# VHH binders against o26223, part 69

Target 1, 191 residues: o26223
Amino acid sequence: MKLLWTSQHIKVTVHIDGKVSKMDVLEAIKTRRSIRKYQDREVPEELIDKILDAAMCGPSAVDERPWHFIVVRNREMLEKIPEVHPYGAMVKDAPVAIIVCCDSSLEKIPGFWVQDCSIASQNILLAAHSLGLGAVWTGVYPLEDRVEGIRRLFSIPEHVIPFSVIPLGYPAENPGTRDLFDPDRIHLEKW

## First folded at step 3 (VHH)

Design p32 (framework vhh_lunsekimig_d3)
Fold by ESMFold2-Fast, scan of step 3:
Structure p32 (fold): chain B 191 residues (1-191), chain A 123 residues (1-123)
Amino acid sequence: as target 1 above (191 residues)
Amino acid sequence: EVQLVESGGGVVQPGGSLRLSCAASGFTFSKYALYWYRQAAGIERELIASITRGGSTNYVDSVKGRFTISRDNSENTMYLQMNSLRAEDTGLYYCATSKYPGWTYKDQSYDYWGQGTLVTVSS
């Protein structure tokens, strides 16, 4: 006998700086897709502020919150990112990118900053999607060549580790949704 | 209209002190990170001190323990207290602001700049 898993569609009202979103949390999670093509439109600073606020609301190991963020709008700098990140070609075409960093001086437990910065990165992706933007996580850490390349481009101090580069913009593509639910990966009571 | 006005520069002997001020208007000062840059004759402009929205400070090694950056959000003013001044501290001091402090890789990437105030350490 097998138990069948069912998904419920939950609608919630989200207040961000006093504004109401119509996208529920489960819908945001399930419909978020990596977006690599952007409209030639400026992303307002207010939306970036909301996204970064959401990023900082993530849980962290022993509440260390080691995150720092670099917001990049300078076209010349965005164009240089693909030189040190071979799979980041789309960044040069984005109106803005956020670099998620760890300040190691804020680290309380060695190694958990990776999980902390992953949580911040995911919150950026979800918040962007909920606000009508598209984004994609491009990996930096743990690839030492990318870490040092990004550090050098953005004058990042040695005690700060660049973790991810997330280009954002209004989407110029609409990939279809995916059904990724796999009950074979769920084990009840034991393996 | 956005404006940054530096003051407090002047001539001082080695070992002396000066306090620079940067008065801001036309933007929401409390939302910005704040910076002091120094430009010596024939030398590229360098970042010497910074203070974040939350009050965290950073200094270039040559001024650590001698300079103190601070901010007063109620007065829309930032300060640089300079103690134990040396001949190499001579230069034009600029205040600068950025809403996103990690973004500023070059001088022109800052949101707003002041016009500079001259500090001369001599004699």
Scores: ipSAE 0.000, ipTM 0.130, lowest interface PAE 17.3, mean pLDDT 83

Design p33 (framework vhh_lunsekimig_d3)
Fold by ESMFold2-Fast, scan of step 3:
Structure p33 (fold): chain B 191 residues (1-191), chain A 123 residues (1-123)
Amino acid sequence: as target 1 above (191 residues)
Amino acid sequence: EVQLVESGGGVVQPGGSLRLSCAASGFTFSKYALYWYRQAAGIERELIASITRGGSTNYVDSVKGRFTISRDNSENTMYLQMNSLRAEDTGLYYCAAHYKSGLTWSPKEFDYWGQGTLVTVSS
């Protein structure tokens, strides 16, 4: 590991002798695309660990951090997800999927867990993209049939709510770039 | 010879305490993530507690706040301190080890298993 001193405040940055991130934050946000086609190639456990570390670094209401994650690599289980999630057909072709859940026993302020789990889901997508992987957010909550289907399939307790299913892998597609900036949606000083 | 040997099981009354030990030999203990599984009669073996190489712990909700997993790398031993025991805690407790640094995907990926120690909680 290498120790580097940075400006502003004394900041020690530890680098393992691998590559530092190849894209800045704005580039990662702007170039991330939903990926639904994956190479037949294993995703190393250490990359999943980095993604989950990033997921848990998101802000949460009153620091409640209600998220739990199920990591699914079992092919038979991945093949069953489309049976309970109609728009999750691509999951069966992914080498791995992460299910983002809310443990309601950790909730300190009612209703904000949806935002907390959304932030965790987006961090998974951005972290995966920054590591050369592709992923897509498939919605579970608030659709009751999907919530109960995923709960039953993965033996999720009653007090835990499955929020999203995120398949990921090395991308086998490269969608074009998006130009989404719309100045008509920006209002200065008031509506 | 690779071995995981559990000890500390026994009969205890509800509300009592037990400490289980898992002694390891034949591999580099400090490089493994370690797990306690429980198997009740007629029920599939379930993960109840884990401890990573770095010492981070995780528990199933039914034991959270009552059980504490710990490790001593100098003694090649993992522990499970069980407090406020309930009848539903009765079962065979298995020690398991897995080389991967992160989350364990399934019991089939474990490198080593112990033979189990029986814990009976009865009035």
Scores: ipSAE 0.000, ipTM 0.088, lowest interface PAE 20.1, mean pLDDT 83

Design p34 (framework vhh_lunsekimig_d3)
Fold by ESMFold2-Fast, scan of step 3:
Structure p34 (fold): chain B 191 residues (1-191), chain A 123 residues (1-123)
Amino acid sequence: as target 1 above (191 residues)
Amino acid sequence: EVQLVESGGGVVQPGGSLRLSCAASGFTFSKYALYWYRQAAGIERELIASITRGGSTNYVDSVKGRFTISRDNSENTMYLQMNSLRAEDTGLYYCARGTYSGFKYPSTDLDYWGQGTLVTVSS
């Protein structure tokens, strides 16, 4: 047996069912979809820990790493999120959600925390997908009403800014993959 | 409904040139990677050239500098310009469509094949 090309599949150890799954990084990026319907099944703490580890591995401006995370499993609290986030209706049906926050006291360069927290949010989505979970990024910042609503619900201090709410769980939907490559958006040498 | 149809094969002397065409229908041509494979008698199909959705090209070492792959999205057609042909280039040439254009030499990425066109290089 010979391979026609080199393989760079990532070995992902999924202990939920005792099986080992392998997913190429490019496959994970290209097949990740927003998942808004979840099975009535608990997500193990070990998987949340792996996802948060991945979230903290993103590049950060001047290595400021301003992110903090709130893990929400309490059903009553999850059910209140749609009251302050109009596009967060699916959160009440998720077994868990992660709130990505910026601690402004850790900020070294004004404004770059938005990029830092975006990177952390995307890593959460990719890590969840690689572990057999589904997730969706629901935007909080820069919408003032959502920022203050989430802050009040979770007793977030004034110097900490809630950035995104990411519900996650085992997927109860399977949207097909998307073909999004558009060569017209690539400019060679000059605009 | 997806169809790939090759043409342009024939008999040519060593050192000669041929241009193969692959006419596509039944899908959005501009969004797919496309490939030329060659099969000689008694030998497994070999990837000769590829062109991505963005127009990036790749070639097997034996044809680099001699063959040029190109695509015309307005005509839904892919081409293989073959120059300085050698006896070793003799074979059936197949065009194929790839489901993901990001993979180089994608033996498991191919979902549709043409029927092939014969190229014979002899004196």
Scores: ipSAE 0.000, ipTM 0.116, lowest interface PAE 17.9, mean pLDDT 83

Design p35 (framework vhh_8pnl_2)
Fold by ESMFold2-Fast, scan of step 3:
Structure p35 (fold): chain B 191 residues (1-191), chain A 123 residues (1-123)
Amino acid sequence: as target 1 above (191 residues)
Amino acid sequence: QGQLVESGGGLVQPGGSLRLSCADAGRIFSSYAMAWYRQAPGKERELVARITSGGSTNYADFVKGRFTISRDNAKSTLYLQMNSLKPEDTAMYYCAAKTYSGFKWTDSPEDYWGQGTRVTVSA
């Protein structure tokens, strides 16, 4: 058993043989940070399964659920992602990355797949955080060079659109807390 | 120390001018929204000026008409032209960058910070 704490000044998480202390939903949302530095540790398959289960639980326009996921653990493939995604440099250091894709053949309402895949991507980030992992959303769609670069690199068919690349792992950094609540953005009854 | 490197600070008399530069090493500069912040001795860090990847600018009221933010995407360099400098402008000036997640901003407020460059306005 190895007990790891993230920080005394933020929510403490406990890692025990792939199990983590429960974090309520509000705490997970408020304390999740983009993590770009990872420990040299493998992420258990059961944690990836939990994350992908959570990803598929998002609401979807007319229940179209157009998402597909590519799980990348191969070091050579992870090292090639920065060549086609300039903001994906951290991916080479991650033990695993998830590529969120839209299968356009499953789309029932044109254009809503973007919201569907955004929801899936955010659920991946929250689920990872709740399990004691760190992750970051790196954008692919709608940047055509990144879309086509990722498509070619992972042999993704023409009817499937890569949406985001999300590296994840056990965090090797703790960015600290943020106070983002702004009451000036809340309007009662009307603008 | 990060990837952003500021330069151009120094000592200048009131009414003088300085041009600050911020070089972004190793990333696609054209995709970032960029900003200049400053922190005066004993005060909180405050936003001075911001420029989006598309070139839209926003300025703090205390620098409007005196400072100009600009970017050169080909040179991966952000600039702050500071005119009519006042003693109140004395501060450490920081360059900051924010990435985007494709169609929207990343979830971090500022992804990268520079080390800062010192500006002193004194007779």
Scores: ipSAE 0.000, ipTM 0.086, lowest interface PAE 16.3, mean pLDDT 81

Design p36 (framework vhh_8pnl_2)
Fold by ESMFold2-Fast, scan of step 3:
Structure p36 (fold): chain B 191 residues (1-191), chain A 123 residues (1-123)
Amino acid sequence: as target 1 above (191 residues)
Amino acid sequence: QGQLVESGGGLVQPGGSLRLSCADAGRIFSSYAMAWYRQAPGKERELVARITSGGSTNYADFVKGRFTISRDNAKSTLYLQMNSLKPEDTAMYYCATPKYSGLYTWSEKQDYWGQGTRVTVSA
């Protein structure tokens, strides 16, 4: 017999362009999908601010919060990202992208900035989804060619490490939902 | 850029083994997630196994314990080692990768497909 799973949820109320939307935290996590096709429509600055606020609310090792963010709206700059990022071609079609970076001068414990920036990146994806936007995480670190390419394109100083590039916009695709729960991956008390 | 080219298929008796290969030239292979799919006549294409750029693997239940997916980044080659083959494993096997994929993102839609290699398990 397979385990049947039901979730208990917390309802969150958000405002999107003067409209109210209620999204469960667990529902947001389970229904978020990578979105790579975007409408030809600008994303309001207010929504970007909300997304970045959510990104900075993640936990970090010894509260070091090493993240910095670059917001890119310039079409010419977005079109250059695929030249240094093989899977970044969708970025040129997005109205905006956020580059998540680590400022190594803020690092208090060696090596944990990767986890810190991963949390910030996931919060961006979830916040975007909750606000009616679509986004996708395109990886930069630890691929040295991508790190150096992005650094050069955006004049990022040597002590700052680009971690991810996240294009976002109003979705122009609607992928179906996923059922990924696998009880065989859960071990009680021991392996 | 580059084209995916599968090889290693053939006719094998039940209980036999085959090793499939998929070569990907012209791309930064180590940066890309890769997958093996199969399609039997009259059926939909189904996922067999996948491997992320970081090396994490995932298998369909019907091949767990029998098939092993691996990659050799130095050779830009993806492998599928198939052991204990059964008649129901008979299918065209395809190598696939999404056109757009992040290091930590998996696309359910595959954009680049090879032409396939045929596996027939019969006496």
Scores: ipSAE 0.000, ipTM 0.141, lowest interface PAE 15.8, mean pLDDT 82

Design p37 (framework vhh_8pnl_2)
Fold by ESMFold2-Fast, scan of step 3:
Structure p37 (fold): chain B 191 residues (1-191), chain A 123 residues (1-123)
Amino acid sequence: as target 1 above (191 residues)
Amino acid sequence: QGQLVESGGGLVQPGGSLRLSCADAGRIFSSYAMAWYRQAPGKERELVARITSGGSTNYADFVKGRFTISRDNAKSTLYLQMNSLKPEDTAMYYCAADYKTGFSYKLPSEDYWGQGTRVTVSA
């Protein structure tokens, strides 16, 4: 005997998620953790839009803003990412992933696009966390095999460089608290 | 002169073997693809073998099955094992950090080339 679930039997969790209190910026930074396990639950397009807006608000060298983003929701495509990214196994289980890319035609100062795309990637992680989602940065650049693998999978032009793959979703894990402050790394007036 | 230093070249008879080494004193090794090139007198410098930071390899057709490229990132050392050497393999051998600049591979600058090691295959 099997129980059949229909839309009428599915409890909507939006009410509980809508009650989550807003974190201030310092709390968001301090409590963000890498999340690699996700609920089997869709992330609304409106939240992805908010995350991408935040990603584009980061500083960039000489205001070059070289970033482009690919939003991947297609299950077949998400399942292929681990084939070209050995540390991306969790991506196949995510409801969505964002690929952060650099359009080299927008680069005004050589090499700083790496820092620009790092800032955009971190803003995605922080924005996701502030909205009740979990995410993890999986590295692509400068690992050439991953760069070319991701490029082939998503038909990325040669003048565009895939930088990171960030799966995200509602968290199915809570890694807990960590205290990372190390005063030995702070030097006053001189080294 | 760059920070890469090649060694292991010498005189060998046809059918012999040599192992070339390339040491990276500047610690750029782990972040870049590394390659072996060769240049015979009066010829252009040509790619022999390439290895990515992750270990994926590519070989020129004329050495495939005879040469093996490998790297030890912990020791910052690149190797080329050359077996079944032929007179046609006689050349100066250079190692290079193959820096991908984004949209294409540029030829390595002088800072990313070694000084070379000479391989002579003759009776």
Scores: ipSAE 0.000, ipTM 0.132, lowest interface PAE 17.7, mean pLDDT 81

Design p38 (framework vhh_8pnl_2)
Fold by ESMFold2-Fast, scan of step 3:
Structure p38 (fold): chain B 191 residues (1-191), chain A 123 residues (1-123)
Amino acid sequence: as target 1 above (191 residues)
Amino acid sequence: QGQLVESGGGLVQPGGSLRLSCADAGRIFSSYAMAWYRQAPGKERELVARITSGGSTNYADFVKGRFTISRDNAKSTLYLQMNSLKPEDTAMYYCAAQKYGWTFSKDTPSDYWGQGTRVTVSA
């Protein structure tokens, strides 16, 4: 996986099983799939930084940008996540997970941090995909038991809310393509 | 473009202070993490201090409490305030800029380097 810079345009070259794929934004959005099976292969720290850079580039209500991120690479900690997240079993097999959090002290508009953290989570998924990685969003907020379980496990202070846990790694599965365009969900001028 | 130019080095006695500056003639400064490295004769370059575009700092254990890194994005200038200098701090000090990889590893190669400024601490 390489990010190639040109004078005015960025092109992303992704290596998947020896094949090189160029992805524009629409292709990345349309071909991203939830990946729950990972190769036993480390993700370079530089790629994690690139993904987190992309996560912070999302639009945010009144530019409050309340997101904080915990990067979990420790195998023992990854293995404990399924104990507090019933649908997080795949996290045990991932080389790394990102926990997306909201620092409520940065919130300027009540409740919009949920949209802000959703945008950050989606950008993590898209950035990972564009770099040849696979990832999946596992929900934490608004499920109170999961929020408190993750908070205790990672020593997250009370003014910070864990929003999602996103394991990622080199994909060990290829779910294939989907065609999700449904014109019956588009209304012209009125409902 | 992206020429990093260090200044402020010199000769001081043990316990003295120096303030190093690094000016960027290019337009990369505000979006990059900036760092100070040093290299003593016959030794490898080692990280002294790092500062992110947002101002978060990280220090090598051997300078904690003595050195302070800061940046002025409007002036495209990086600073290193060096207090309580020791003979062991004698080295060439290099400014470096890096966008990715710095969060986890002090050994990640920098994108841009300066020419260095000499600091000598002697009796």
Scores: ipSAE 0.000, ipTM 0.386, lowest interface PAE 10.4, mean pLDDT 85

Design p4 (framework vhh_7aqx_2)
Fold by ESMFold2-Fast, scan of step 3:
Structure p4 (fold): chain B 191 residues (1-191), chain A 125 residues (1-125)
Amino acid sequence: as target 1 above (191 residues)
Amino acid sequence: QVQLQESGGGLVQAGGSLRLSCTTSGFTFSSYAFSWFRQAPGEEREFVGAISRSGGSTDYADSVKGRFTISRDNAKNTFYLQMNSLKTEDTAVYYCAASRYPGFSYRTPSDYNYWGQGTQVTVSS
C-alpha cells in the first residue's frame, strides 16, 4: 500500500484491485504530523467548512457541545497572534487559523469543556490532514496570559474562553514518519 | 422559522430560458451554501448546481454545465438559477436547498438541512 498525492494534494491509498481511495481513519491518525510551514496558497472556504463540520461531530460531556470557532484569514490579525502567544510564530505565515473557544453558558457539567474542546481541536487536525492540509495545535488554555491576550485581540466576551489556536494551510514541509508504539505503556489485567 | 421558497418555474419551449429564484428567511443567509436539485417523474432527486458561502466557488452537473448559472444576492437573501438553452430533458421539479456545511461535495441531498417545496419546469418541443 502506498500513499499517492492527488491534484488537491490529498493523500490516497491504492487497493489490491487497483482502485485509488482516500486515506482511511487509522492511516490519518498515524500519519498526521504538526505542520508549521505553509505554501503561499489560500485555503478554499469549502475546506474550512468541512473541517468545522468534523470539529462539531466530536463527543462532548452530557452532549453540551460548548465549542465556538473563530476563523481568521485577515493577514493583519494573523500577524498579531505571536504578540500574545510566544510559541505561535508560525501563525503569521499561515493563510488561515481557527480559534477554538468554549462558551461557558453552554456548559452542563463543570470542567469537562476542556475535554470537549480538546476533542474538537484534534478533529480539526485530523480533518485538515485528510483534506491534504497541514495544521498545528498551539495551546492557549490554561495559560492565563495567552487566554487574555487572545480574548482582547479578537473581542471575545468574558463568558467565552479561547482554548487553542490552530493555523492551517497547504503543507510546505513533510516531516518523516514516527514510530510511537511503546508496549511498555500497555499493562495487561493490572498495572 | 427557516423557509426556502422557489419561484420562476413554468412552461417554456426548447431553446428558451427561465430564471429560478429561491427566497430565504429565518437564518443568516451569508453563512450558508446553496444548491439546486431536480427530480423528474419516477427518478431520484439529482444535483444541478451549487454555490459556496463566499460565492467564490460554483459546481454544476455535467448535463447542465455551460447552460445553467447559479448566483447569490446576499443583500436580498435570494439565490438564483439562470437556465439557458433549455432541453426537454430538463423537465423536472426544481428544488432549492441550503446547508451551513454541505459535506465533501455539494452533490448529496443529505448534505442539506433546508429545502424548498419545489417548482415545476416543463420544457416542450
Scores: ipSAE 0.000, ipTM 0.169, lowest interface PAE 14.5, mean pLDDT 84

Design p5 (framework vhh_7aqx_2)
Fold by ESMFold2-Fast, scan of step 3:
Structure p5 (fold): chain B 191 residues (1-191), chain A 125 residues (1-125)
Amino acid sequence: as target 1 above (191 residues)
Amino acid sequence: QVQLQESGGGLVQAGGSLRLSCTTSGFTFSSYAFSWFRQAPGEEREFVGAISRSGGSTDYADSVKGRFTISRDNAKNTFYLQMNSLKTEDTAVYYCAAHKFSGYTWKEPSQYDYWGQGTQVTVSS
């Protein structure tokens, strides 16, 4: 009942100042953009740890949590990624990249690991944005040549599947915001 | 029509070697990853080994690692299982199988697109 919300919105103690200093979750979702240009500036390990903590907080099918992560800071290795991933050219210029992987031995329900790793990848993008960093999701799975190239480059065992490569850094570009809301895609009760 | 046909099975003494072949037709060979499975009497079908679409990655069951080698020949539309140091417990019907590489389902028989009819391997003491 909507009437209950009206009663619950009334507060006894008035607060005259709003929260304006931190991005709320809806704002983070709406303002996150793919960032492909990075400052020549190191990302502190503490921020990577916070991003990976957020990545592991996503839901997974039957709580299988199949994700593993490779953190790549080595310049030589970052420079080799475009050789096996044609649309990953920007990775060469990033100070760090995270490779999201699935350990197939942890899967409880066949096929849901794709959704699990997608959720982890999105949480990396949102967490990076909330911390003042920029990132972009570059696709690996299900393109076999990219999967095999990344596997060989990083010595990933066969039971582990590289899912995405996410370069990140302090942004060197600031794309404008977009209004993507389309009410024609919302159906009530039936199609 | 898609066909997978095994050959090279038979009777062999323990410590011996066999090479199984799987010849394929009716699909683009280079677009598929390939695996070998085996089934002993009264047992479930178990994974033996796999080779990726590019041939750059292989995987093996722990019981055969170091003894068996999987390979592929795209020019001949054929892939192989070289079996060395055979043991009596390797006795089984061996099946070849093909799937579009998801990288994920190599050990799950239910996920394969195409199967051969099987070839018997018997290892005597």
Scores: ipSAE 0.000, ipTM 0.102, lowest interface PAE 19.5, mean pLDDT 84

Design p6 (framework vhh_7aqx_2)
Fold by ESMFold2-Fast, scan of step 3:
Structure p6 (fold): chain B 191 residues (1-191), chain A 125 residues (1-125)
Amino acid sequence: as target 1 above (191 residues)
Amino acid sequence: QVQLQESGGGLVQAGGSLRLSCTTSGFTFSSYAFSWFRQAPGEEREFVGAISRSGGSTDYADSVKGRFTISRDNAKNTFYLQMNSLKTEDTAVYYCAATKYSGIRFTSPEGYDYWGQGTQVTVSS
């Protein structure tokens, strides 16, 4: 009980906004980690709006901006995601998940929507981290079974393609430090 | 190998100031985020304040906002809690803590890799 009271004792008003977060962009990029364990604590809708605003600010091919987002907070729906995405078990324990989708009717250049939605997904991860949240990208596209499973579960129309499922919440794990800089992958002026 | 040691605790009068220090060794200081927690007699250990890995982000418990300031000095492998306008309610054992995660909002003791032994702060009035 002394060290098992975490979810019962996290009791502060959410003060996360542009004035409170002083994390610079480079720090956010370098320290972001995949988070799969979440506190039993609601994520305020204002933070989700800030994250989605950041997602929509990504560059896209010919400015097509094909992304649409589904915000899932319903516990029953979150618990069904692992049934159609077997490696998304952590989603059932998250307070919220964002499904990144491509509206193919907005696509101007064939195939670039994958890059557009990847950029949106990464912006969600970085924005979440900068706001004190943890998140992880779980892959949907191009795995046909997952695409159709998620489509059916969330009533996604045929012209819209679910791309990724990103559970997020206040982190309940502390992953180790990663030093990923590899100078052997940098080539000067030629290969 | 890894050690965190508090210093600067003691007895002060209400309205006074005190600066706590946490000296660290055995790890790369610049790779960690730091927090202060406190525990009053008969109560659970509660969050006081935190500073991110870069030092660019800080967070405080509502009860100490505007009165306490957390800071870090990477050259000295030390971080601090400047406590101003002390109240009798601030009486507690203060613990310093370190975490590899830069999540400044991690207010749970379970999120911290390393802890100091604690230093007593007593505020009289």
Scores: ipSAE 0.000, ipTM 0.098, lowest interface PAE 18.3, mean pLDDT 84

Design p7 (framework vhh_7aqx_2)
Fold by ESMFold2-Fast, scan of step 3:
Structure p7 (fold): chain B 191 residues (1-191), chain A 125 residues (1-125)
Amino acid sequence: as target 1 above (191 residues)
Amino acid sequence: QVQLQESGGGLVQAGGSLRLSCTTSGFTFSSYAFSWFRQAPGEEREFVGAISRSGGSTDYADSVKGRFTISRDNAKNTFYLQMNSLKTEDTAVYYCAAQRLSGFKWTSASEYEYWGQGTQVTVSS
């Protein structure tokens, strides 16, 4: 027996100041983990749209917003990613992956596109987690062989740089959470 | 601020050798691909050689293949052009250049973000 998936999925709520809401921002940040094992379930397009909306809301240097996204659902294409990305073996088992790209023609200040695409990638991870999905950031840039391999595989133009490949799905693992707070890394007023 | 500075140019006799250096500052050296271009009097700027971000790939103009070698030293934020068996036709101002993308039309001057001021190389007969 399985539940039919719709745009209205299972309701999950968290208490905030006497009101109920989905997972708050601090909880999402603290409990997000890299997920590399996925259920054999499709991710609805509505959830991918919400994730990409969140990705585009990140800050960018001089508001250049150089990011473009490729959504990959084709099984044959997902199965080819490990051939050009040696640490991307889990991508073949994901129902969908998002490739975060930089359009260099949109860059206004040299080099800051890396930070811009990093923020977009992190927003994808946090948004996925808040929606009950699991995801992992697999690095592409600055590793030349991975950049060229991904570009060739997905017919990415020469002026566009693939930055990260983020497989997503319903999680089939629970690594738990970590307590990472280290007060020795906090300095008041001076080093 | 980003700076590229050439050194090692000068006068040399045909058949001789020179090593050009390009010292860089103001950016993450390991994140950039590098090339050398040259411009003779009355001519357009032409590609000489390039080296990828990783250093694993190099490319050369047909006129210099087998004679010139490009290399990079990430610890010193410097890259080089070793020029052997120099010919009078190699006389030009040599420019170093930097690009974010390895292999993105690296033979095209228009694709480079940062340039040095140039260094004169004169090869006498």
Scores: ipSAE 0.000, ipTM 0.094, lowest interface PAE 20.3, mean pLDDT 85

